# Designs tried in a protein design chat: VH-VL binders against Protein DJ-1 homolog C (DJ1C). Part 11

Target 1, 167 residues: Protein DJ-1 homolog C (DJ1C), of Arabidopsis thaliana (Mouse-ear cress) (q8vy09r84to250)
Amino acid sequence: KKVLVPIGYGTEEIEAVVLVDVLRRAGADVTVASVEQKLEVEGSSGTRLLADVLISKCADQVYDLVALPGGMPGAVRLRDCEILEKIMKRQAEDKRLYGAISMAPAITLLPWGLLTRKRTTGHPAFFGKLPTFWAVKTNIQISGELTTSRGPGTSFQFALSLAEQLF
Below, E stands for the ipSAE of ESMFold2; O stands for the ipSAE of ESMFold2 at other seeds; V2 stands for 0.75 times the mean of E and O plus 0.25 times the DockQ between their complexes.

## First folded at step 3 (VH-VL)

Design b14 (framework fv_inotuzumab)
Fold by ESMFold2-Fast, scan of step 3:
Structure b14 (fold): chain C 167 residues (1-167), chain A 119 residues (1-119), chain B 112 residues (1-112)
Amino acid sequence: as target 1 above (167 residues)
Amino acid sequence: EVQLVQSGAEVKKPGASVKVSCKASGYTFTSYYIHWVRQAPGQGLEWIGGINPSGGSTTYRRKFQGRVTMTADTSTSTVYMELSSLRSEDTAVYYCAREDWYDSYFDYWGQGTLVTVSS
Amino acid sequence: DVQVTQSPSSLSASVGDRVTITCRSSQSLLHSSGKTYLSWYLHKPGKAPQLLIYEVSNRFSGVPDRFSGSGSGTDFTLTISSLQPEDFATYYCQQSYSTPYTFGQGTKVEIK
């Protein structure tokens, strides 16, 4: 099972590290990709994170799951990555799993049009930005191929849910 | 047995407000969306908006924005639609209808509430 | 906004006739889930609207098999194979692909 976890400047460390650790323990082949110009990325709290590859190496790869951590400005960095946007839109078109936690649903997925008709949750500070009709106040929400979650405090629940969906 | 039961007919003067209720029974209230649809005399069906009772989130057709408010009371399994600044062209039968969020069709409807706006 | 347009606006028919109503959407109603969000409803004066067909071609519970739906993308058809007295009504297509949800203008099926 191949998984992509993209990171950028200001990515939330707990969300990224928990995703990678839990999915690798579950037996997934996890690729951490930087959307920046170099492999070393400073997270939202100043931690240095080292990616496996630059996102440019992932443009033509097929993943069973793409899971987006949040953080600010990390979610904005992911949003502004054209290569990642194309990967995610292809993921949705192919009905392959994707997930987003914390800031990522509202800041990253919503502008890309990937929340249409999806029951979604996200960070409480950005809950009001989610599609008002389909937004739900839960710690985790599965809506077809999309799983969303609240924030760092729900990171393990989010990652475990994604692992369980990788059949 | 799934039922949506609406409040009775209303007669209002121009400029007044009307609040129509839709009481749900026979299913888990927070698992389905409720939408409001109207039909004015001689006209077709017009979607007004909808509410997610789970989160209280609403969406309205632009032409009603600022005049319509939808609310849900989970303790009574009731959805309300309030329409303000009534005009003669708001004379219509108003329906509530249930939608599953994923499947997205209106499977059960209320019986309708006639709202008449006249001077 | 996604618009839907019905044709014809009205038609006259006799019991036993085959009736065809068409619906066109301004964009594809096929969602990434594989579902196409197009439904058909029957409406009679003094009654609530009634769901006939959902997701283009699925009959709702209790709907007679003389009603069928077909189509894909932007072009959809409702067919009544042998019109019965209770079928004289107004028919509406609806897209629920995106908000605002929109209904067609309606097709009134009148006795000849």
Scores: ipSAE 0.022, ipTM 0.613, lowest interface PAE 6.0, mean pLDDT 90

Design b15 (from I01 with heavy chain N52D Y107F; framework fv_inotuzumab)
Fold by ESMFold2-Fast, scan of step 3:
Structure b15 (fold): chain C 167 residues (1-167), chain A 120 residues (1-120), chain B 112 residues (1-112)
Amino acid sequence: as target 1 above (167 residues)
Amino acid sequence: EVQLVQSGAEVKKPGASVKVSCKASGYTFTSYYIHWVRQAPGQGLEWIGGIDPSGGSTTYRRKFQGRVTMTADTSTSTVYMELSSLRSEDTAVYYCAREDYYDSSGFDYWGQGTLVTVSS
Amino acid sequence: DVQVTQSPSSLSASVGDRVTITCRSSQSLLHSSGKTYLSWYLHKPGKAPQLLIYEVSNRFSGVPDRFSGSGSGTDFTLTISSLQPEDFATYYCQQSYSTPYTFGQGTKVEIK
C-alpha cells in the first residue's frame, strides 16, 4: 500500500507526524514529499521536518492514499503546488483514497474543486469557508474516497480511520 | 415504506410568510438530504434549496436567500420551509424531496405537494 | 450556475411511438468521483414528480424497461422505446452536479 504525505513551509507538525507514524505502523509504504526547494521544511510551530523526497520525484507515481496535513501557511504551500494538485485530481478521478485535515479541506482542496458533492469537516476557524450544504462538524467525515478531519486534536482518529480504509 | 407527507394548502396575502412542513417516515431521517422544489402555474420545476437533517446545514438558490429558511426537527423527522415577504409570483405547488448522501443521486421520493396561493 | 437546456418543449406522439428527449448542460456534469449527476423525472398534473433515471443511465426501481437514458459530459438523452398511455406527461432533466441544482424547462409529451 503506497501513501503520499506532502509537507511544506508551515505544515502542522502533529498532523504530519501522526499521519506518517500511524500509517507506517499499520504497514503502509509512506513517502513524505517536500513541496519546497529542499527536503527540510520548517513547520507551523518552528519544528524542522525532513522529507524523504522532493514532490517532483512523485509526479508520475500512483498512490493508494494521499493524505494532506494542514497548518498555515502549510495548506497554502500545498495548494500552490501544481504537481500535488495534479496528483490529487488523478486520485479523485481514479476513485483512490485521499484525505485532508484541519486547514487543508478549506484552503487546499476547496480551491481545486475537490469538495463538490463531498460531505466534509475541517478546522473550526475555517469551517465557514466549506460548502455550507455539505459541511459537518464531526471529528472524522468519510465521503466516498475522501476523509476529512478537524485538526491536531483529531489527528490520531484521522490517521487510524485512513489505516482502516487502506487495509 | 418511504413516505414524505406535507402540510395542507395555504392562502396568504402579499407580504406574509408561509411555513410548509414535510414529515418523513420509513427510513433513517438523518441519512438523506431533503430538498424543496416549486412549480408555479404554467412553469417548470424550480429548485429552492436543501437541508442536511443531521446537522441542519442548508443551501439556498440565490434568489431566495434572505427570504427562505429551512429547518429540521430530528425528534419528529420533519423538515420545514419558511418563505417570507410573499409575492404573487410565489404562488406555486411546493414539494419536498429526498436525496441520498452518497449513492443514488436524484430525488428518489417526493412529498405530495403543498399549494401556496398568494393573492390580495 | 450550471444551466440545463431541454428540447423539444413539446411533442405529439401516438401509443407505440419511439420518443427522444434531449438535455444539454452548460458545463460537464462529470464529477471527479466518476459519476455524472444528471437525472430524469416524469411529472403529471396533480401528482408529485417521479424519478425515472439517475446518473445518466440508471433506471430507478420499478421504472419500465422502455425508459432509457444515455449521454456523457454535456449531452444527454432520454428515450422511450414504445410509448404507453401512462407515459403522456411532462419530462424534466436535472443536474445535481453543483448548487444551485437546476431543471430543464420540461418537455410535454401529448397525445397526437
Scores: ipSAE 0.064, ipTM 0.662, lowest interface PAE 5.0, mean pLDDT 91

Design b16 (from I01 with heavy chain G106A Y107F Y109I, light chain S39Y; framework fv_inotuzumab)
Fold by ESMFold2-Fast, scan of step 3:
Structure b16 (fold): chain C 167 residues (1-167), chain A 120 residues (1-120), chain B 112 residues (1-112)
Amino acid sequence: as target 1 above (167 residues)
Amino acid sequence: EVQLVQSGAEVKKPGASVKVSCKASGYTFTSYYIHWVRQAPGQGLEWIGGINPSGGSTTYRRKFQGRVTMTADTSTSTVYMELSSLRSEDTAVYYCAREDYYDSSAFDIWGQGTLVTVSS
Amino acid sequence: DVQVTQSPSSLSASVGDRVTITCRSSQSLLHSSGKTYLYWYLHKPGKAPQLLIYEVSNRFSGVPDRFSGSGSGTDFTLTISSLQPEDFATYYCQQSYSTPYTFGQGTKVEIK
């Protein structure tokens, strides 16, 4: 089972690390990819995070799951990565699993058009940006191939749900 | 069996508010979304907004933001649409419609319509 | 906003005629779920609108088989194979792909 976890400058450390750790412990082949020009990025709280590869190495790979951490400006960095946008849109088109936590639903997925008609949760501070008609105030929400969650405090629940869906 | 029944016609002066009701029967009220659509004389259908009766979450068309409020009363299976600061251009037949969100997502059942006339 | 535009705005027809109405959306209405969120409604003055076609091509319960929908992506068509007296009405296409939901401007089918 192949999993992609992209990171960028300002990625939320707990969300990224929990995703990687839980999914690897579940037996997934997790690739951490930097959307920056370097493998090492500084997270939202100042922690140095080291990716396995640059996102350019992932452009033509097929993943069973792509899981987006949040954080600021991490979610913006992910949003602005054209390669990642294409991977995510392909993921949705092929009905393959993808997930987003915290700020990623509202900041990253919404501009890409990947929340349309999806029941979605996200960070409480950004809940108002989600399409309110489909937004839900749950700690985790599964809507077909998309799983969303609220923030660092729900990171384990989010990662465990994705692992359960993947296996 | 499945029905949406709306309140009766209203005549209002400019600047007033109107509150139209839409009572649902024959189905599980909280399992379907309710939308409001209007048709002004000589014009087409215009979507105003919708509400999820389960949680009360709403989405409104931008031009009605600040003037429209939709609410749901689960104890009576009734949705309300209140439109404030009425203008003559708000004269229209207002319809409520049910969205089968989990199946077709079409407006499969409609209320009979409520004529709201705004004039002095 | 996703816009939908109908053509023509009006047409004159006789009972028995084949009538075609087109609807074009400003962007694809195909969702990742595989569904295309495009609908057709019939509306007569003094009556509530009624659903004819959902998800491009599916006839709603009780709708006569002379009504058919087709299309994909951004281009959609409603066809009435043999117009009946009760079919003189205004027809609307509608998208629910994203909010705000939008209706086309309507196509009035009038007696020739």
Scores: ipSAE 0.028, ipTM 0.631, lowest interface PAE 5.4, mean pLDDT 90

Design b17 (from I01 with heavy chain Y107W; framework fv_inotuzumab; at its last look DockQ between E and O 0.48; V2 from the best seeds 0.00; counts 0 for: pae O 10.4 > 2)
Fold by ESMFold2, look of step 4:
Structure b17 (fold): chain C 167 residues (1-167), chain A 120 residues (1-120), chain B 112 residues (1-112)
Amino acid sequence: as target 1 above (167 residues)
Amino acid sequence: EVQLVQSGAEVKKPGASVKVSCKASGYTFTSYYIHWVRQAPGQGLEWIGGINPSGGSTTYRRKFQGRVTMTADTSTSTVYMELSSLRSEDTAVYYCAREDYYDSSGWDYWGQGTLVTVSS
Amino acid sequence: DVQVTQSPSSLSASVGDRVTITCRSSQSLLHSSGKTYLSWYLHKPGKAPQLLIYEVSNRFSGVPDRFSGSGSGTDFTLTISSLQPEDFATYYCQQSYSTPYTFGQGTKVEIK
């Protein structure tokens, strides 16, 4: 099973690392991709993260799951990556699994149009930025191929839910 | 047997608030979103906002943000819409309507409407 | 915001006439699920709006066969094949693809 976890400057470290670790322990082939110009990125709390590849190497690959960590400005860096946007839109069009945690639903997925008529949850501070009454206050929300979650405190639940859906 | 029954007509002065109720029956209340729509005299239909009764999440049209509040009481299967700081242009018939939470097939049932008149 | 625009704004017709109303959306209403979120409503003075057509072409339960919907993407049509006395009303198209949900300006169908 192939999984893409993109990261960038200001990615939330807990959300990213828990996601990658749980999915790898479940047996997934996880690729950590930097949306920046280099493999090393600094997370939102100053932790240096080292990606496996640059996102440009992922542009024409097919993933069974693409999962987005949050973080500020991490979610903005992901939002502004055109390669990642195309990957995610293709993921949704082909009805393959994708996920977003914390700030990524409101900051990253919403501008891409990937929350339209999907029940979603997200970080409490950004709940009002979810522009539809489709927003719900659950720790984990599955809506078809989309899974969303709230923040660092739900990262394990998020990752376990994705692993269950993959296998 | 699906019914949405709204509260009666209201006459209000500018600056007051109005609270319109919409009582649902004949279906699973938390399986449907409730929308509020109004029609001012001589105008078309205007969506005000909606509420998900499961959890109470709301979305309001921008022009009403800050003046409208929608709430749901699952124990009575009732949705409320409160519009504050009323102006004469808020005079309209206000409707509630349901939309399927799980499979949208249009807004199939509407309340009978509530006339709210705002005049000095 | 997604806008929907109806044509014509009004028309006069006789019982038995074929009536066509057009609705155009400012963007595609086709969702990735394959569904298109465009509906048609009938509205008579003093009554609540009534659902006629949902998802472009699906007739709501109890709606007579003379009502039909068609179209795709951004361009949609409501057709009344043989107008009846009870069909004189205002008709609205409506998108429920994304918030804010919006209605067309309405088309009033009047007795000629």
Scores: ipSAE 0.018, ipTM 0.639, lowest interface PAE 6.9, mean pLDDT 90
Fold by ESMFold2-Fast, scan of step 3:
Structure b17 (fold): chain C 167 residues (1-167), chain A 120 residues (1-120), chain B 112 residues (1-112)
Amino acid sequence: as target 1 above (167 residues)
Amino acid sequence: EVQLVQSGAEVKKPGASVKVSCKASGYTFTSYYIHWVRQAPGQGLEWIGGINPSGGSTTYRRKFQGRVTMTADTSTSTVYMELSSLRSEDTAVYYCAREDYYDSSGWDYWGQGTLVTVSS
Amino acid sequence: DVQVTQSPSSLSASVGDRVTITCRSSQSLLHSSGKTYLSWYLHKPGKAPQLLIYEVSNRFSGVPDRFSGSGSGTDFTLTISSLQPEDFATYYCQQSYSTPYTFGQGTKVEIK
């Protein structure tokens, strides 16, 4: 099972690391890809994260799951990556799993049009940006192929839900 | 059997409020959206808004914002639509309809309709 | 807002006729999930609307085989292959792709 976890400057460390660790322990082949010009990125709390590849190496790959960590400005960096946007839109259209936690639903997925008709949760501070009718205040929300979650405190629950759906 | 049962006809004066109920049965109430649609005499179907019973989140068509309020009572599996500051053009049959949260693109079951007449 | 336009506004037909109603949306109704959020409803005076077709071409439970839906993107068609007396009604297409959800203006089918 192939999984993509993209990271960028300001990615939330707990969210990214928990996703990678839990999914790898579950038996997934996890690729960590930088959306920056370098493999090394500084996370939202100052931790240096080292990606496996640059996102450009992932443009033609098919993933069983793409899971987006949040963080600021990490969610904005992911949003502004055209390669990642194309991967995510294709993921959704092919009915393959994708997920987003914390700031990623409101900051990254919403502008790409990937929350239309999706029940969605997200970080409390950015909850007000989510489509009102479709927004739910749950720790984990599965809506078809999309799983969303609230933040660092729900990272383990989020990753476990994705692992359960993947296997 | 899935059923949506609405409250009875109402006659109101201009400026009053009306509250129509839609009681659901035969399915998991919090797994479906409920929409409200009206049809004025000689007009087509008009979407008013919808509610997510799970969280109570709502969305309304802009022309009704400020006048419409939708609420859900999960203990009785009932959705309410309250329309205030009634005008004569609000005279219509009001319907509730359910929509599957995940995989239905159609609104498969509808209430029987509630006639609201606004007259002096 | 995503608009839907129906054609014709009304038609008269005889029992046994093939009837075609069209619906056009102002933008594609194809969602990233691969689903196209276009439905057709039958409405008779004094009764609630009834779902006929969902996701362009899927007949709702109990809907007779004479009803079929087709189309993609922005252009959609409801066909009644052999009109029956009980098919006298107004037909509505609906996009549920995005809010505000919108209905076509309706097509009244009268049995001549």
Scores: ipSAE 0.270, ipTM 0.734, lowest interface PAE 3.4, mean pLDDT 91
Fold by ESMFold2 at other seeds, look of step 4:
Structure b17 (fold): chain C 167 residues (1-167), chain A 120 residues (1-120), chain B 112 residues (1-112)
Amino acid sequence: as target 1 above (167 residues)
Amino acid sequence: EVQLVQSGAEVKKPGASVKVSCKASGYTFTSYYIHWVRQAPGQGLEWIGGINPSGGSTTYRRKFQGRVTMTADTSTSTVYMELSSLRSEDTAVYYCAREDYYDSSGWDYWGQGTLVTVSS
Amino acid sequence: DVQVTQSPSSLSASVGDRVTITCRSSQSLLHSSGKTYLSWYLHKPGKAPQLLIYEVSNRFSGVPDRFSGSGSGTDFTLTISSLQPEDFATYYCQQSYSTPYTFGQGTKVEIK
């Protein structure tokens, strides 16, 4: 099973590393991709993360899952990456799994139009930016191909839910 | 047995407000959205807005923004729709209807309707 | 806003007739999940509306087989294969793709 976890400057380290670690331990082929100009990025709390590849090398790849960590400005860096936006829109169009945790639902997925009629959750501080009618306060929310979660404290639940969905 | 039971008919004067209740039973109240729809005499169905009882989040049709308030009381499994600054054109039968949280079944159960009459 | 428009506004029919009602949306109601958010309701005077069809073609529980829905994208049809006395009512299509949710103007099916 192929998984993409994009990271950028200000990515939330717990959310990213727990995703990668849990999914790799479950047997997934996880690619960590930098949306920046280099493989090394500094997370939101100062941790240096080393990606496997640049996002440009992922543009034509097909993934069984694309999972977005949050963080500030990490979620903004992901939002502003056109290559990642195209990957995610294709993921959704092809009915393949995608996920977003913490700030990524509101900051990254919402502007891309990927939350339309999707029950979603997200970081408490950014919950008010989610579509009011569809927003929920569960720790994990699965809505079709989309899985969302709230923050660092739910990262393990998020990763395990995605692993279970991958079979 | 799923049931939505609404409060009784109301007669109001222009400028007043009305609060209609919709009591839900026979299902998990917080797992379904509640919509409010009205039908004026001789006219079709018009969506007013909706509420997610899990947390109380609302969405209103623009023409009702500022005049409508929807609330939910999970302890009584009841949704309320309050419409203020009533006008004669607000005379209608008002319905509540539920929508599956995942929206796989349409709006499957409706309340019996509440006639609100606004007379000058 | 997404508009849905029904045709005809009214029709007269006899018991046993095949009845066809058309609904057209101003934009596609097909979501990337593959679901199309178009429903049909039946409404009789003095009674609450009743769900007939959801997601274009799925009959709601207890709805007789004579009711069927079809269509895709922007063009949808409700068919009653053999009209029964209890089917004389007003029928509404409704989009629930995006807010504000909207209903067609209704199609009144009357006894000829």
Scores: ipSAE 0.005, ipTM 0.592, lowest interface PAE 10.4, mean pLDDT 90
ESMFold2 (binder alone), look of step 4: mean pLDDT 93; pTM 0.950

Design b18 (from I01 with heavy chain S31D S105Y Y107F; framework fv_inotuzumab)
Fold by ESMFold2-Fast, scan of step 3:
Structure b18 (fold): chain C 167 residues (1-167), chain A 120 residues (1-120), chain B 112 residues (1-112)
Amino acid sequence: as target 1 above (167 residues)
Amino acid sequence: EVQLVQSGAEVKKPGASVKVSCKASGYTFTDYYIHWVRQAPGQGLEWIGGINPSGGSTTYRRKFQGRVTMTADTSTSTVYMELSSLRSEDTAVYYCAREDYYDSYGFDYWGQGTLVTVSS
Amino acid sequence: DVQVTQSPSSLSASVGDRVTITCRSSQSLLHSSGKTYLSWYLHKPGKAPQLLIYEVSNRFSGVPDRFSGSGSGTDFTLTISSLQPEDFATYYCQQSYSTPYTFGQGTKVEIK
């Protein structure tokens, strides 16, 4: 089972690290990819995060799951990555699993058009940006191939839900 | 059996408000959206908006924004649509209709309709 | 907003006739889930609208097999293979791909 976790400047550390750790412990082959020009990125709280590869190496690879951490400006960095946008749109078109936590649903997935008719949750501070008709106030929300969650405090629940869906 | 039962006909003066109810039965109320659709005399069907009874999230067509309010009472399995600042062109039959959240079955069950007449 | 246009606005037909109604959307109604959010309804004065077809081509429970839907992308068709007396009504297509949901202007099927 192959998993992609992209990171960028301002990625939320707890969300990224918990995703990687839980999914690897579950037996997934997790690739951490930087959307920046370097493998080392500074997270939202100043922690240095080291990716396995640059996102350019992932452009044509197929993943069983792509899971997006949040954070600011991390979610914006992911949104602005054209390679990642293409990977995510292909994921949705092929009905393969993808997930987003915290800021990522509202800031990253919504502009890409990946929340249409999807029941979603997200960070409380950005909940108002979600399509209001489709937004729900749950810690974990599964809508077909998309799973969303609220923030660092729900990151373990989010990662476990994705592992359960993957295996 | 699935049923949506609406409140009775209303006659209102211009400037008044009307509140129409839609009582659901025969299914799990929070698993389905409820939408409101109207038909004015000689006109086609017009979507007004919808509500997610799980959490109460709403969406309205822009022309009704500020005049329409939709609410859901999960204890009675009832959705309400309130339309304020009534005008003669609001004279119409108002329908509630159910939409499955997960499957795209369209509006599979409808209320019987409520005639709202706005006249002096 | 996603617009939906029907043609014709009205038609005259006799019992036993094959009737075809067309619906065109301003953009594709195909969702990433693989579903296409286009439905057809029958409406008679004094009664609530009735769902006939959902997801382009699926007949709703209890709908006679003379009703069929087809199409993809932006072009859709409702066909009534042999018109019956109870089929004289107004027909509406609807997109529920994105809010606001929109109905076509309606096609009135009248006695010839």
Scores: ipSAE 0.073, ipTM 0.672, lowest interface PAE 4.8, mean pLDDT 90

Design b19 (from I01 with heavy chain S105W; framework fv_inotuzumab)
Fold by ESMFold2-Fast, scan of step 3:
Structure b19 (fold): chain C 167 residues (1-167), chain A 120 residues (1-120), chain B 112 residues (1-112)
Amino acid sequence: as target 1 above (167 residues)
Amino acid sequence: EVQLVQSGAEVKKPGASVKVSCKASGYTFTSYYIHWVRQAPGQGLEWIGGINPSGGSTTYRRKFQGRVTMTADTSTSTVYMELSSLRSEDTAVYYCAREDYYDSWGYDYWGQGTLVTVSS
Amino acid sequence: DVQVTQSPSSLSASVGDRVTITCRSSQSLLHSSGKTYLSWYLHKPGKAPQLLIYEVSNRFSGVPDRFSGSGSGTDFTLTISSLQPEDFATYYCQQSYSTPYTFGQGTKVEIK
């Protein structure tokens, strides 16, 4: 099972690290990809995160799951990555799993048009940006291929749910 | 058995408000959206809006924005639609209908309809 | 907004006839999940509308097999293979791909 976890400047460390650790422990082949110009990325709290590869290496790869951490400005960096946008849209088109936690649903997925008819949750501070008819105030929400979750405090629940869906 | 039961017919004067209820039974109330659709004499079916009973979030067709309010009471499994500033053009049969979040089964179950007549 | 247009607005038919009604959307109703959010309803005066077909071609529980749906993207068809007396009604297609949800203007199937 191949998994992509993209990171960028300002990615939330707990969300990214928990995703990678839990999914690797579950037996997934996790690739951490930087959307920046180099492998080393400074997270939202100043921690240095080291990616396995630049996102340009992932452009034509097929993943069983793509999971987006949040953080600010990390979610914005992911949003502005054209390669990642194309990967995520292919996940949705192919009915392959994808997920987003915290800021990522409202900041990254919504502008890409990936929340149409999707029941979603997200970070409480950004809940008002989600389409209100489809938004739910749950810690985790599975809507077909899309799983969303609220923030660092729900990171383990989010990662475990994704692992359960993969295997 | 899934059922949606609506309140009875209403006769209102122009400028008044009407509040129609839709009581759900036979399923998990918060797992389905409830939508409202009307049919005026000689006209087709018209979507008014919908509500997510899990949290009460709503969406309305723009022409009804500011005049329509939808609410849900989870303790009684009842959805309400209130339409204000009534005009003769609002004379119609109003239906509630349920929709699954994920399945595209359309509106699989409907209320029996509530006739609202607006006349002086 | 996604517009939905039906044709014809009315037709006259006899019991036993094959009836075809068409529906066209202003944009594709195919969702990223692979589902196409188009349904067909039968409506008779004094009664609630009834779901006939969902996801373009799936018959709802209890719907007779003389009713069938087909189509993809923006063009859809409802067919009644052999019209029965209870089938004289108005038929509506509906898109539920995005809000606001929209119905076609309706097709009235009248006794010839």
Scores: ipSAE 0.094, ipTM 0.656, lowest interface PAE 3.9, mean pLDDT 90

